# Miniprotein binders against a7ua95r516to809, part 236

Target 1, 294 residues: a7ua95r516to809
Amino acid sequence: ASLSLLSISDLVPDLQFIFFWMSNAIEILYFIQQKSPAYMQTIELMDDKAGSKESLLSATISANEEAMTILEEVIMYTFQQCVYYITKTLYVVLPGLLDCNPFGTEPSSEQCRRAAGVCVCAVCVMPEAVRRVVSVFQTTSDLLQQYQVHSEIQSQMFAYLFFFTNVSLFNQLIDKGPARGWFQRSRVLQIQASVKILLDWAKGAGHNHLAQKFFAKFCSTVTILASPPQQLSQMSWKALCAEHPSLKPVQLHRILTQYQLMAELGPLPIWQPSSEDEAYIYRTVDLLESFENH
Key: E = the ipSAE of ESMFold2; O = the ipSAE of OpenDDE; V2 = 0.75 times the mean of E and O plus 0.25 times the DockQ between their complexes.

## First folded at step 15 (miniprotein)

Design jg22 (at its last look DockQ between E and O 0.78; V2 from the best seeds 0.77)
Fold by ESMFold2, look of step 15:
Structure jg22 (fold): chain B 294 residues (1-294), chain A 86 residues (1-86)
Amino acid sequence: as target 1 above (294 residues)
Amino acid sequence: SDEAERIALDARRMIEEAQRLAEQGDHEEAIRLLLESVEIAARSGDWYLLVKVAIYAIVLALQTGDEDVIRRAEEVLRRAKELMRS
């Protein structure tokens, strides 16, 4: 089947295979790193009538370097394959976060239908769109732990998945937001609530620091858009840049422009870019983020 | 010691031949040689030969689409890891 339309559950067997071999490659790599000095020292301590220890030691050093090189390539290859498959599923499910309403109950279940008329549990629901994203993250976490993948590699994988998520959400909001009505304040508040569910998952999974770091651009965008006009209009361009260092001048300018349109605000002199930033606010090449690290 | 050097040369040649066969796409013969070589590598006293066997089993498993080859690669890797820990 086509990988562009696969759910994460359809990819589990493939991911299990890749994680198994990646985890074993990592294990062998660390074994070599820990054991190689002692092994070379045992060669040095060998009782040797002729001076053949130099040749054996040289060959051992060469074997070590070859083994390390191959294992690092295998680990990178398998890591990239995992990320490729996982991000293909994320790419399909992430746009739904921008269209869902986490404040509305979906009374499809009998338990949810019965509760909706009595309590406020509907305020913080997990819409289907958010659930699909959380399922990708949770399944990935479960597989990494099942195969005992080294914690450093687990952190690197979630760092990239959060980076990918941030870029995808930010680019779609900026690019499609005007046409889809995503800059309306009520809509922004719904988006903010949906992202909070993702951040809560990351915190509970032990990845809070990574999520705070890599969602910064999207979260800054939503924070600005969610601000009441009387509060945001008191903040200068310089203050907004300082409070939101993850945003490029062209990005902040675009966000403020959309805010003015939705809030029906007239010109605001306090939002005029600094003289240093004025050259950069129209650089459309810098508006959207790349999926490549930079 | 001279016997161990002869055993090490034999294991090394088998491992290198398995690598060439894998590069040519003959995965069944490649894993057969790796499986045969693991015990010989262990007897050599050169544990880097066991490391090579483990590495090439991993590489072959990732390159092949043959479930029998993958299963044998898992056995080679498991055995190599056991022997490396002794």
Scores: ipSAE 0.753, ipTM 0.928, lowest interface PAE 0.6, mean pLDDT 85
Fold by OpenDDE base, look of step 15:
Structure jg22 (fold): chain B 294 residues (1-294), chain A 86 residues (1-86)
Amino acid sequence: as target 1 above (294 residues)
Amino acid sequence: SDEAERIALDARRMIEEAQRLAEQGDHEEAIRLLLESVEIAARSGDWYLLVKVAIYAIVLALQTGDEDVIRRAEEVLRRAKELMRS
């Protein structure tokens, strides 16, 4: 099947399989961690018959370490598989978010129309492109809850998914934005509104802190591009660096250069990089974000 | 007791053999031995043997493409978990 046809719903059976085994592995790991101290103490209280106690203790420690190692490997493997499937789906739906017009009256989802007429739930009022992205995250959340996956693992998964989403959206905006007209004020405002809907969902889902942290670069970029020329032209390079610390100098310089071209402002001396940053603005290797830095 | 130790030894041997068979790609025989070993491990009173059985059931389920083996692995896991909580 072409990657373009892959929906999160198509992956649910595979994800359910992986989440089932992952959750059970986590449960067994916690069981060992809770039982091992009491078990070790029981061995320590046994009569020491000619070093048999020490040998039994050592063998038990080694066996517990082996069991925990295997379980950790299983958890890591299943986690990676989940992330792999979910990120494939995100890869397909994320470009639609940048082209989305959230101010249009898009009709409610077909599913909600069939059930109750006009559904006014938060998901049904979302633009289709935003709803597709939110559906990936919501399905992930629902599966994690269904299988009662430990909260730490849930947090790690959403951290990675938000990281991946930020990198994907940021890189697409920086690389393709000028050519696709995404730097035009009207388009930027559409993108800003779409991202706000996604962030509002993340807040409602209890992931506000993670969303704010991992979307910082993309949000900063959109905020700068959405700023009126009269306001942005009064901000110095140093002020912009301070307000948007998530952006590297090369990234900020690229954004400002493209903004200048789009807004026909001409060269602005106030946006001139500091002498300290001047060497960094030419590091084009640092322009796009890497997926390896997580 | 000497009997409990003997039962524990038998369970360990079965689990080790199941692991060996799984590594050789004989997943059907491996899961059969794991199913038998759950009840033997329970009789030994050694909760750690039940944990081992559960771990190998999980590993085998993730390694196999056989739906029947997966179903049996779920049964082994369920039974092991029930006995671990008793």
Scores: ipSAE 0.786, ipTM 0.942, lowest interface PAE 0.5, mean pLDDT 91
ESMFold2 (binder alone), look of step 15: mean pLDDT 83; pTM 0.793

Design jg24 (at its last look DockQ between E and O 0.92; V2 from the best seeds 0.79)
Fold by OpenDDE base, look of step 15:
Formats: structure tokens, sequence, C-alpha cells
Structure jg24 (fold): chain B 294 residues (1-294), chain A 86 residues (1-86)
């Protein structure tokens, strides 16, 4: 099947399978953690028949450690499988977010049309491209809740998914943005509005802090590009670095250079990197974000 | 009691054999032994044997492509969890 046809709905059965076993593994892990101290204490209170107590205690500790290790491996494996499937779906739908015009009158989703009347819920009024991205996150959230996955694991899952989304969107914008016209102010404003809808969803879902943290780089890039030339031209390199600490010097320099070209601005001495940053602005290897640095 | 120790020993042997069979790719026989071992483990009074059975059911379900083995692994897990909470 072409990657273009893969929807999150197609992966739900596979994800349900993985989440079921992951949730059960976590439950058993917590059971061991809660019962092990009491069990050890019961062994310690037994009559010591010629060192049998010490041997039993040692054997029990070893068995618990082995059990915990296997469960941790299972949890890690199932977590990675979930991330793998979900990120594949995100990879397909994320490019549509950059081309989306959220100010257009897109018709309500087909799903809401089949229900009674015009649904005005936050998801139904979303542009289709934004809705597809939100649907991946919402489906993930719903599955995590359905299987009662521990809140820490849920937070780790969303942290990684937001990280992946930020890296993907940032790299696409920096690499393809000039050629696709995404640096044009009108397009940037569309992107900014689309991202705001996604961030508003994340806030409503209880993931506001994670979203703000992991989308910082992409949001900073969009904020700079959305800034009026009259405003941005008054900001020094140092001021921009301070306001957008998530951007590396090479990234900020690239954004400003492309902004300058698009806005037909002459060279701006105020945007000249500091002597300290001058060596870093040429590190093209640091321009794009890595998926491995999470 | 000597009887509880004997039952625990039998349960351990069954679980170990199930693991060996699973490693050899005989998932059907492995899950059969795990199903039998759940009730024996419960009779031993050792909650850690039930935990071990549950863990191997999870591992086997993730390793197998056989839907019937997966279904039986879910049954083993459900029963083990029920007995662990009792």
Amino acid sequence: as target 1 above (294 residues)
Amino acid sequence: SDEAERIALDARRMIEEAQRLAEQGDHEEAIRLLLESVEIAARSGDPWLLVKVAIYAIVLALQTGDEDVIRRAEEVLRRAKELMRS
C-alpha cells in the first residue's frame, strides 16, 4: 500500500494489540513493586532453619530482578512499536499541515455530516490537513486512556510524538520552505494559524507544557517569519538569540537570510552574528534537526 | 507444607518447559503448559509463580503470529491476574 493511503484508523487494530500487552506488562510490574517489600519482610520473619532463610531471600530477590528486567524489556519494546506505527502515520500527514490554508471555508468532516447536523466541535471546524494530524494524536490519547496506561508512559509517548513532529516540520520548512513559498508572509500566517490550532488541541488534551517545550523550535521559526519587516528589522542578532533560545546560531542565520531574500531587504548590519556566534553560523551539519537526539 | 513445596516444584518445571518450547518455536505446546501451570501455581500459594506465568504469557503473545495462541495467552494472563488479586 502506498504510504499516502495509510491512515491512523488502519493502524488501530495493531496499536490496540500492542497497547493491551504493554498495559498488562506495566500492571504486572507495579504489582511486583508493591508486593515485593511485604513478601521480603515475610521471609525475614520466618524461623531461620540453618541458612534456608538467606537462600530463600536471595533466590526471591534474583527472581524478582529477572521478572522486572523482562517486563521492562517488554514495555520498552511495545513502546517502541507504538511510536514506530504512529510516527509513520505522522510522516504521511505532517506535510499537509504546511500547505494548509486554515482561513478557507472547508466543509465539515464527512464523519460529522453523517451525524445529526453541522457539528461545531473544535475538531469538526478544523481544516482537513490539521484534523488529520490532530486525529493521530487524539487516537493515540484515546487508546492510552482505553487501556489505562500509566500517566508517565503517556507523557513519554506524547513527548516523543511532539518531538518527532517538531523535527519533521522544522526540517521540511528549512529545507523545502524557500522553494515551496512557505517563507512568504501569507503562507507563514497560514502555517502559524494551523500550528496554533494544533497547540490549542494539545492544551485542551492536558499536554500544554510538553507541546510548548517540544514545538519551541518550529514555533520560534514561524514567529520570526510571521513578524512584519518593520518590526523584525529593528531586532538585533543578540535580541533574536535571546528571544528564541531554541534556535541554534546556524538556524537563526539561515532563517534571517531567507527572510531577507523573501522580503527584498538589503543587508541588515543589525542581524550580523556576534563574533562568538560567527564560527557556528557556518556549521551546516547543525542546520537540520536530528531524530536521534531525544 | 511438603505438599505445597511439591506443587510449587511442579509448577516451576512446567513453566520452565513452556519457556523451552517457546524458544524452540513450539508456541502451541508452550501455551498449553502455561494454561495448566496457572492453576497449579495458584495451589502452591506462591504469588511469584503466578507473576512468572503472566510474564511468559505476555512474552509468548508478542512472539507468536498464531491468533489461537494469542487468545489462549490472554486467557492465561486474565486467570493469572485474577488469582494474583485473590
Scores: ipSAE 0.763, ipTM 0.933, lowest interface PAE 0.5, mean pLDDT 90
Fold by ESMFold2, look of step 15:
Structure jg24 (fold): chain B 294 residues (1-294), chain A 86 residues (1-86)
Amino acid sequence: as target 1 above (294 residues)
Amino acid sequence: SDEAERIALDARRMIEEAQRLAEQGDHEEAIRLLLESVEIAARSGDPWLLVKVAIYAIVLALQTGDEDVIRRAEEVLRRAKELMRS
């Protein structure tokens, strides 16, 4: 086994190899699916001399099923290999989103001012941590397009990458947030801004539906933490569950606990879990998410 | 026709032998036989033989670590696809 390659640019040759063969397997599968009905119709219309038509039809069905089985296995294998390489890179760069300040710095403001006299410094740079994550997504998108991978497979790829991103960010926020000070309001607002930039990339890339679906848990978490106390204190446990169905009771309870500590609030009666949910708020085995697709 | 049946049988035997060689780890002989079989499969009149050649070239390219075998598998696949579209 070779050393792990951590940069997406270092992995491009391996990804090019896998995408080339995956895209060709998909193409052959599509060919079979488009041509098989017409060929079987041709067999049905041919003259039946001594019963040869039945034998040919049976052999054609068997060959079609065998080919499709092999191709499906190849496609799943190559898809899993792509996901493995891409997510290893993504795992390395995602933590930086939680630490970065997307609102800019003095040096970036000077460089932007020198270029244009008057400028909006926010448009001159994308924060480095966000840029690293976007680079992984953009490189993946470019490769999928370069090799003309079927749009359904492209959607499945980004569905998984967004799922992985959501799990990674959520788990790190919950697990490391207290020690890293990530629950302080100024930091939550910075995290919210960084996620907004990433979501804007996903929307511009044509993946808005997937991003809305698969970032839901992390986005819900940040939305709650960023809410003004005047607004959040008026929302009951039931209302929060309804607004944020992606959060498990133990997760929502932990988030509200961190919010109370940040705002120096005592327990609020309106945030008391329903009797049904109260059984689940201390299930720490359910607190962190699995990276495996359930 | 009897000649078309013979050509199809020859192509089928070559493809099955290539698969057997690949299972035994003889990737060099497997790809040589697949490359030889692609034109025979096209002449056979059985469209599924070209599909098999393409599929086994893909499988072999993904199994092997030999860059020469991979390069030849690309050639086999390119040619099989051209013939499938004719």
Scores: ipSAE 0.728, ipTM 0.923, lowest interface PAE 0.7, mean pLDDT 84
ESMFold2 (binder alone), look of step 15: mean pLDDT 84; pTM 0.811

Design jg25 (at its last look DockQ between E and O 0.88; V2 from the best seeds 0.77)
Fold by ESMFold2, look of step 15:
Structure jg25 (fold): chain B 294 residues (1-294), chain A 86 residues (1-86)
Amino acid sequence: as target 1 above (294 residues)
Amino acid sequence: SDEAERIALDARRMIEEAQRLAEQGDHEEAIRLLLESVEIAARSGDPYLFVKVAITAIVLALQTGDEDVIRRAEEVLRRAKELMRS
């Protein structure tokens, strides 16, 4: 049992510092890119009686390139520092999504689920584990907007955070799922409901396209595991590969094998990998996803 | 003009010395010299020097752990940005 005191709220002062300096570096870089042609034109209008015009042009070009290089390095460094701190908090809170019950036993959640009609209060039906993940994303979004970070940098940051979330959830489900009972149907339905809450947050925050793109592997996994046994057993390997292109053959094979065991469908293989894929279903090096940028 | 060129050269030397002091870990002297240099750079009217001051302030703020140096780097950056806009 890990006792974690690392919350996103503890990191806000550090993130505020980094975002302030990153946003200023971006602003200076933009200034150089927009204003450099005008300054070069001023030099070109100078009288070149002593050859100083050509020397000044060369020195100015070199200085601008040096400045842009330094600023790009600063922006990359500060971006990586933000991502590092934010993903450390995500790493701590993400496993709880796999083990929580969004149909919880707490009075507010139970009351909303059992009452007829739409629950408009996400807090009433949001389990604590989901709230912790949403808090990380919401705090990040609020800080990026507070410091007016350029929209392309904001998108790149959420692209990486969603990529990280997908890798973390997928790897833990595949690696720990058998021991933790996460492949049981009731558990899969709970996981599916918890992820839907997170995806709804991403849609409301304006990041729907990024979330759809980067959660595809984990969502495909949960969709397969949530399928009724009768429906899934009627699908061929080729059909499943075509419907879930985000899953590698070794990943799909492992998911289907665990599904068959969990559903007690017997020891005989139901899904026959194609001859082409049979070479790949035992590549255990490809089973888990890498956190490296790709 | 020749006077503006001499002022720009003096400001450039001071900024480069501030950069060397920052690399050596002498953040207090680096920011003190940088604060002085920004006003000399302002007299030159050379926008490249305003950029150079701004970049130096950003790098120094990210290297130091001293809150006073960080506050003074923010002041330098604000001043350099004002000069860039003029």
Scores: ipSAE 0.736, ipTM 0.931, lowest interface PAE 0.6, mean pLDDT 84
Fold by OpenDDE base, look of step 15:
Structure jg25 (fold): chain B 294 residues (1-294), chain A 86 residues (1-86)
Amino acid sequence: as target 1 above (294 residues)
Amino acid sequence: SDEAERIALDARRMIEEAQRLAEQGDHEEAIRLLLESVEIAARSGDPYLFVKVAITAIVLALQTGDEDVIRRAEEVLRRAKELMRS
């Protein structure tokens, strides 16, 4: 099946299966952690019949450690499977976010029209491309809540998904942006508005801190590109580095160079990298973000 | 009691055999033994046996492609969880 046809809805049954077993594994792990100390105390209070107590205690500890290890492996495995399926869906829908015009009168989603009229919920008023991305995150959130997955695991899941989304969007923007016209101010403003909708959703979903942290690089890039030439041309390299610490020198230099070309600005000495950064601006290997560093 | 210990030993052996069978790919026989073992474990009152049953059911469900085995694994898991809460 072409990757283009894969929706998050198609993966819900598989995700439900994985989340069910993951949630149960977490529950059993928690049970062991809570009951083990009390059980060990009961063994310790038993009459020592010829060293049988120490042997029983040792065997119990070993059995608990083995059980916890297996459960942790199961949780890790199921977590990875969830991430794999969800990121596969994100990979398909994320490019649409960069081409989205959120200022256009897109018709309300067909799904909300079928129910009881004009739904004015935050999701229904979203542009279709943004809604598709938000739908992946919302479905993930709903499933995590449905199966009562521990809050720490939920946080880790969203951290990774936001990381993946940031890397994907950033790399696409840097690599394809000039050729696609995404560096044009009008297009950048569309991208900025689309990302704001996504960030507003994340805030409403309780993931504001994670979203701000993991989208920092993409948001910084969009912020720079959205800046008026008159404003940005007054900012020094050092000031831009300080304001956008998530960007590597090579990334900032590439963004500024492309901005300069797009805005038809002459060479700006104020954007000249510092002597300390000059060696790093040529490290093209660091230009694109890696998916492996998380 | 000596009887409770014997019951616990029998349950443990059955669970271990179910694990061995599952590793060999005999998921149907594994789940059958696991279903029997959880009821034997219920008579022992040993919470670690319930945990071992539950873990075995989870692992088996994730390893098998058989929907009937998965359904039975859910039943085993449910029963084990009931025993953990008792």
Scores: ipSAE 0.726, ipTM 0.920, lowest interface PAE 0.6, mean pLDDT 90
ESMFold2 (binder alone), look of step 15: mean pLDDT 82; pTM 0.791

Design jg26 (at its last look DockQ between E and O 0.07; V2 from the best seeds 0.00; counts 0 for: pae E 5.4 > 1.5, pTM E .734 < .8, other shape alone 3.48 > 2.5, placed apart)
Fold by OpenDDE base, look of step 15:
Structure jg26 (fold): chain B 294 residues (1-294), chain A 86 residues (1-86)
Amino acid sequence: as target 1 above (294 residues)
Amino acid sequence: SDEAERIALDARRMIEEAQRLAEQGDHEEAIRLLLESVEIAARSGDPYLMVKVAITAIVLALQTGDEDVIRRAEEVLRRAKELMRS
């Protein structure tokens, strides 16, 4: 099937399978961790019949270590598979977020209208492009909860998904934004509103801290671009660096350069990079974010 | 008790044979032995036998593409987990 037709709903059966095994492996690992000390103590309290106690203890320790290793591998593998499938769906729907006009006609989800009339739930009032993105995250959340996946693993999953989303949106905005007019203030305001809806969802879902952390770069970019020229033109390079520490010098410089072009501003000496940053603004390799090393 | 030890040994042998069969691609027979071993292991009261059965079922399920095998492995896993919780 073409990537364009892949929905999160289509992957639910496969994801359910993976989440099932992941959750089970975590549960068994937790069982071992909880029961092993008591079991070892029981062995230690046994009468030493001709050195059998020491051998049994050693064998039990070895068996536990092997079991834990296998379970950790299964957890890691299943986690990676979940991320792989979910990020594929995100890859398809994320571009729509940048083109979305959230100020348009109130999106009524046809599905909620059919079932209960005008649904005013947070998801149903979302623009379709935003709803599609939120649907991926919501489905992921629902599956994680359904299978009672450990909270730490849930947090790691969302951390990665938000990271991926931020990288994807940031790179698209930086690379394609000028050509697609996404740097125009009116379009930026649309993007800002769409991202706010996503962040509000993340807050409602209990992932506020993760969302703020991992969307920082994209949010900073949008915030700068949404700033009125009168305000932004009064901010120095140093001030902008301090307010937007998630942006690399080369990224900030690119954003400001494109802003300047769009706003038809002349050269602004106050936006001149510091002598310390001057060497870094030419590092084009650092312009786009990498999906690697997360 | 001597009886519990004997039961545990029997369960261990069955699990090990199931592992061997699974590695050889005889998934159906492996699952059969796992199902039997769960019930035998339950009588031993050894939680580590339950873990071993569960892990073997997980590995088998992840290695096979056969839906029936996977489903039966899930049954083994479920049963093993139930016994671990008891």
Scores: ipSAE 0.489, ipTM 0.831, lowest interface PAE 0.9, mean pLDDT 88
Fold by ESMFold2, look of step 15:
Structure jg26 (fold): chain B 294 residues (1-294), chain A 86 residues (1-86)
Amino acid sequence: as target 1 above (294 residues)
Amino acid sequence: SDEAERIALDARRMIEEAQRLAEQGDHEEAIRLLLESVEIAARSGDPYLMVKVAITAIVLALQTGDEDVIRRAEEVLRRAKELMRS
């Protein structure tokens, strides 16, 4: 079966296997790092009978370095495999986030009444497209915790997943947004609400710092597009660049162009690029983001 | 995979017993069991099992200072790495 046909649930057995080995390799690497200095000190304090102490110490240092190198390679390989499988499922589900309408989902009146006035309707009545994305992140978090993966590796995993999510959403919005109607104001507000659910998940999972870093470009884009015309038309190019440093000049220019078309605004002198940026607003090679780490 | 799981359980028992023997001071029998577990894992052809058993053997061999266990476990790790690259 191709990976494009698999849900995150279909991949859980493979991910469990990979996380098991990654976690085991991390634990052993940590053990070696913690114990090897004391062991080498013990060798140095030994009686040097038959003059073999220096040979034993040299062999121990070499074996220690080799073991750490191999363990680091295993950790890297298993990490890359996890990221590969998880991002394949994200690739399939992320486009739906741009098409869904979180505002059209009414709170369940039955569940609100049964909850004795505590309303969790935004959580219990979530568009399926948003649920699918959150499910990938939550399943990943559950697996990382189940296998007790070191917190630093968990953070690095979500850094990659958030990076991938940002690149995918931004590229699709910029590239396919005109044809799909995603620049209409009502649609932008729907997208903003859907992304807030993802940001709330990230904050609740302890990844707020990572989300702020890696979603900045997409969030800046949506913030600009969601701004009322009277407010945005008062902001100069320089002010917009200062407020949205994650956006390259070609990207900001494209976003403002789409905003003008949607709002039926003519050219605004205040949005003219600075002389420094004017050379860059037509660099099409810089418009879409690379999936390579930046 | 069922054969590999049985081999993994056998290798785990051997490593666990080797650790117990090392704690009791019977280092020669512990070394013998470690080498056997590494060879059993190598025979499995499962690179992740090979990594697990070889790494565990190296950790225990650092405590005993046995260069033969370390050398053989490193070779098994190299083979496991080669299998993962394919």
Scores: ipSAE 0.017, ipTM 0.336, lowest interface PAE 5.4, mean pLDDT 77
ESMFold2 (binder alone), look of step 15: mean pLDDT 84; pTM 0.814

Design jg27 (at its last look DockQ between E and O 0.89; V2 from the best seeds 0.00; counts 0 for: other shape alone 2.67 > 2.5)
Fold by OpenDDE base, look of step 15:
Structure jg27 (fold): chain B 294 residues (1-294), chain A 86 residues (1-86)
Amino acid sequence: as target 1 above (294 residues)
Amino acid sequence: SDEAERIALDARRMIEEAQRLAEQGDHEEAIRLLLESVEIAARSGDPYLYVKVAITAIVLALQTGDEDVIRRAEEVLRRAKELMRS
């Protein structure tokens, strides 16, 4: 099947399978952690028949460590599989977010039309491109809740998914943005509104801190590009660096250079990098974000 | 008791054999032995045997492509979890 046809709904059965086994592995791991101290204490209280107690204790500790190791491996494996499937779906739907016009009157989702006529829920009023992205995250949240996955694992999952989303959107915007016209003010404002809808969803889902942290680079980029020329032209390089600490010097320089070209501004001495940053603005290897740094 | 120790030893051997069979790709025989072992383990009262059975069921379910083996692994897991909660 072409990657373009893959929806999160198509992956739900596979994800349910993986989440089931992951959740059970976590449950058993916690059981071991809770019962092991009491069990060891029971062994310690047994009559010591000629060193049999120490041998039994050692064997029990070893068996416990082995069990925990296997469970941790299972949890890690299943977590990685979930991330793989979910990110594959995100990869397909994320480009649509950059082309989305959230100010258009899009009809309510077909799903809500079937059930209750005009649904005014936050998801139903979303533009289709935004709704597709939110649907991936919402489905993930619903599955994690359905299988009662530990909150720490849920947080790690969303941290990675937001990281992946930020890297994907940032890299696409920086690489393809000029050619696609995404640096035009009207398009930037559309992107900003679309991202705001996504961030509002994340806030409503209880992931506000993670979303703010992991979307920082993309949000900073969009914020700069959305800024009026009159305002942005008054901000120095140092001020912009301070306001947008998530951006590397090379990234900020690229954004400002493309902004200058788009806005037909002459060279702005105030945007000239500091002598300290001047060596870094030419490090094109650092321009795009890596998926491996998480 | 000597009988409980013997039962625990038998259960352990069966689980280890199920693990070996699973590693060799004989998932059907592995799950059969595992189903037997969980009921023997129930008689031992050893919670670590329940855990070992459960772990073996999880690993087997993730390794196999056979839906019937997966279903039986879920049954083993359910039974092991019941024993853990007793």
Scores: ipSAE 0.736, ipTM 0.924, lowest interface PAE 0.6, mean pLDDT 90
Fold by ESMFold2, look of step 15:
Structure jg27 (fold): chain B 294 residues (1-294), chain A 86 residues (1-86)
Amino acid sequence: as target 1 above (294 residues)
Amino acid sequence: SDEAERIALDARRMIEEAQRLAEQGDHEEAIRLLLESVEIAARSGDPYLYVKVAITAIVLALQTGDEDVIRRAEEVLRRAKELMRS
């Protein structure tokens, strides 16, 4: 229970330790990959007529491969530890996005309130629930830059964090949405606005391409649910599948069912699944996403 | 030279013993031996040994909970990286 309230700021010392050693492992791996060919060429150019050159070259190749294997394991281990800590904090704050009213009058933060007046900053104008999620991403970004983590590893980390965010939000919306009233149109519009603020942060942070890729399923869901009934009622099943390819048939079927209930629409023939999809709309094993699938 | 090759063999044996000690949980002896080995590796001029020292320090620091061992692993790593740059 106490761990479920853990904030990202409480984990910064642990993350600093892990990022320090991960960044150094990456640096050593880069050294081997970039400098090894020149060293091998030096050995090949040795004047020794004895077989010692061939033996040295073979031993050097084997040693480099062993070193690279160990470093890759270290990098994977430390990466997984960072992701574990960061996603634990992220999991705690993400549900608030679904309950948030970004249009309401709420305190954004105590520090923002204390500094209020003529001062306006991006963090101060965010709803508190969005600010908590952004704080996790921003702290992660700051740490990665502080320790000069290679840009490819930074991209992989945010790819996974966005994947995790999408799975968490989608699963909670589908699973808890009926009981929590999240499918009501006014609530869907609030959710859409909150996610837009998060996506704007991702774009400003240089992660627009990753956010577009990994939030597609959740964004498609919200887009459908936010559509006016007059507009959505004119779209066939095939048209909806074509516009929202990230949604599996069982997922699209569930979303349309919830939309019908919210809008008090009777069965619509235009939303009948295609012949090829009919068997798939009942695959409940495919309804929720796995956190292991990215 | 042949002397540098002998020194490199000695350093390699020390680094491998440090790795074995770390696997056994004897982190104090592992880091003590590793710290000695980095200076012998420096005399050898063999860049593979600098890499081996650096990797061993990283693995040891991630395995141990001992702040003194971690601090000494950071020193060993800094020294190995200096040698790799030269």
Scores: ipSAE 0.726, ipTM 0.928, lowest interface PAE 0.7, mean pLDDT 84
ESMFold2 (binder alone), look of step 15: mean pLDDT 75; pTM 0.692

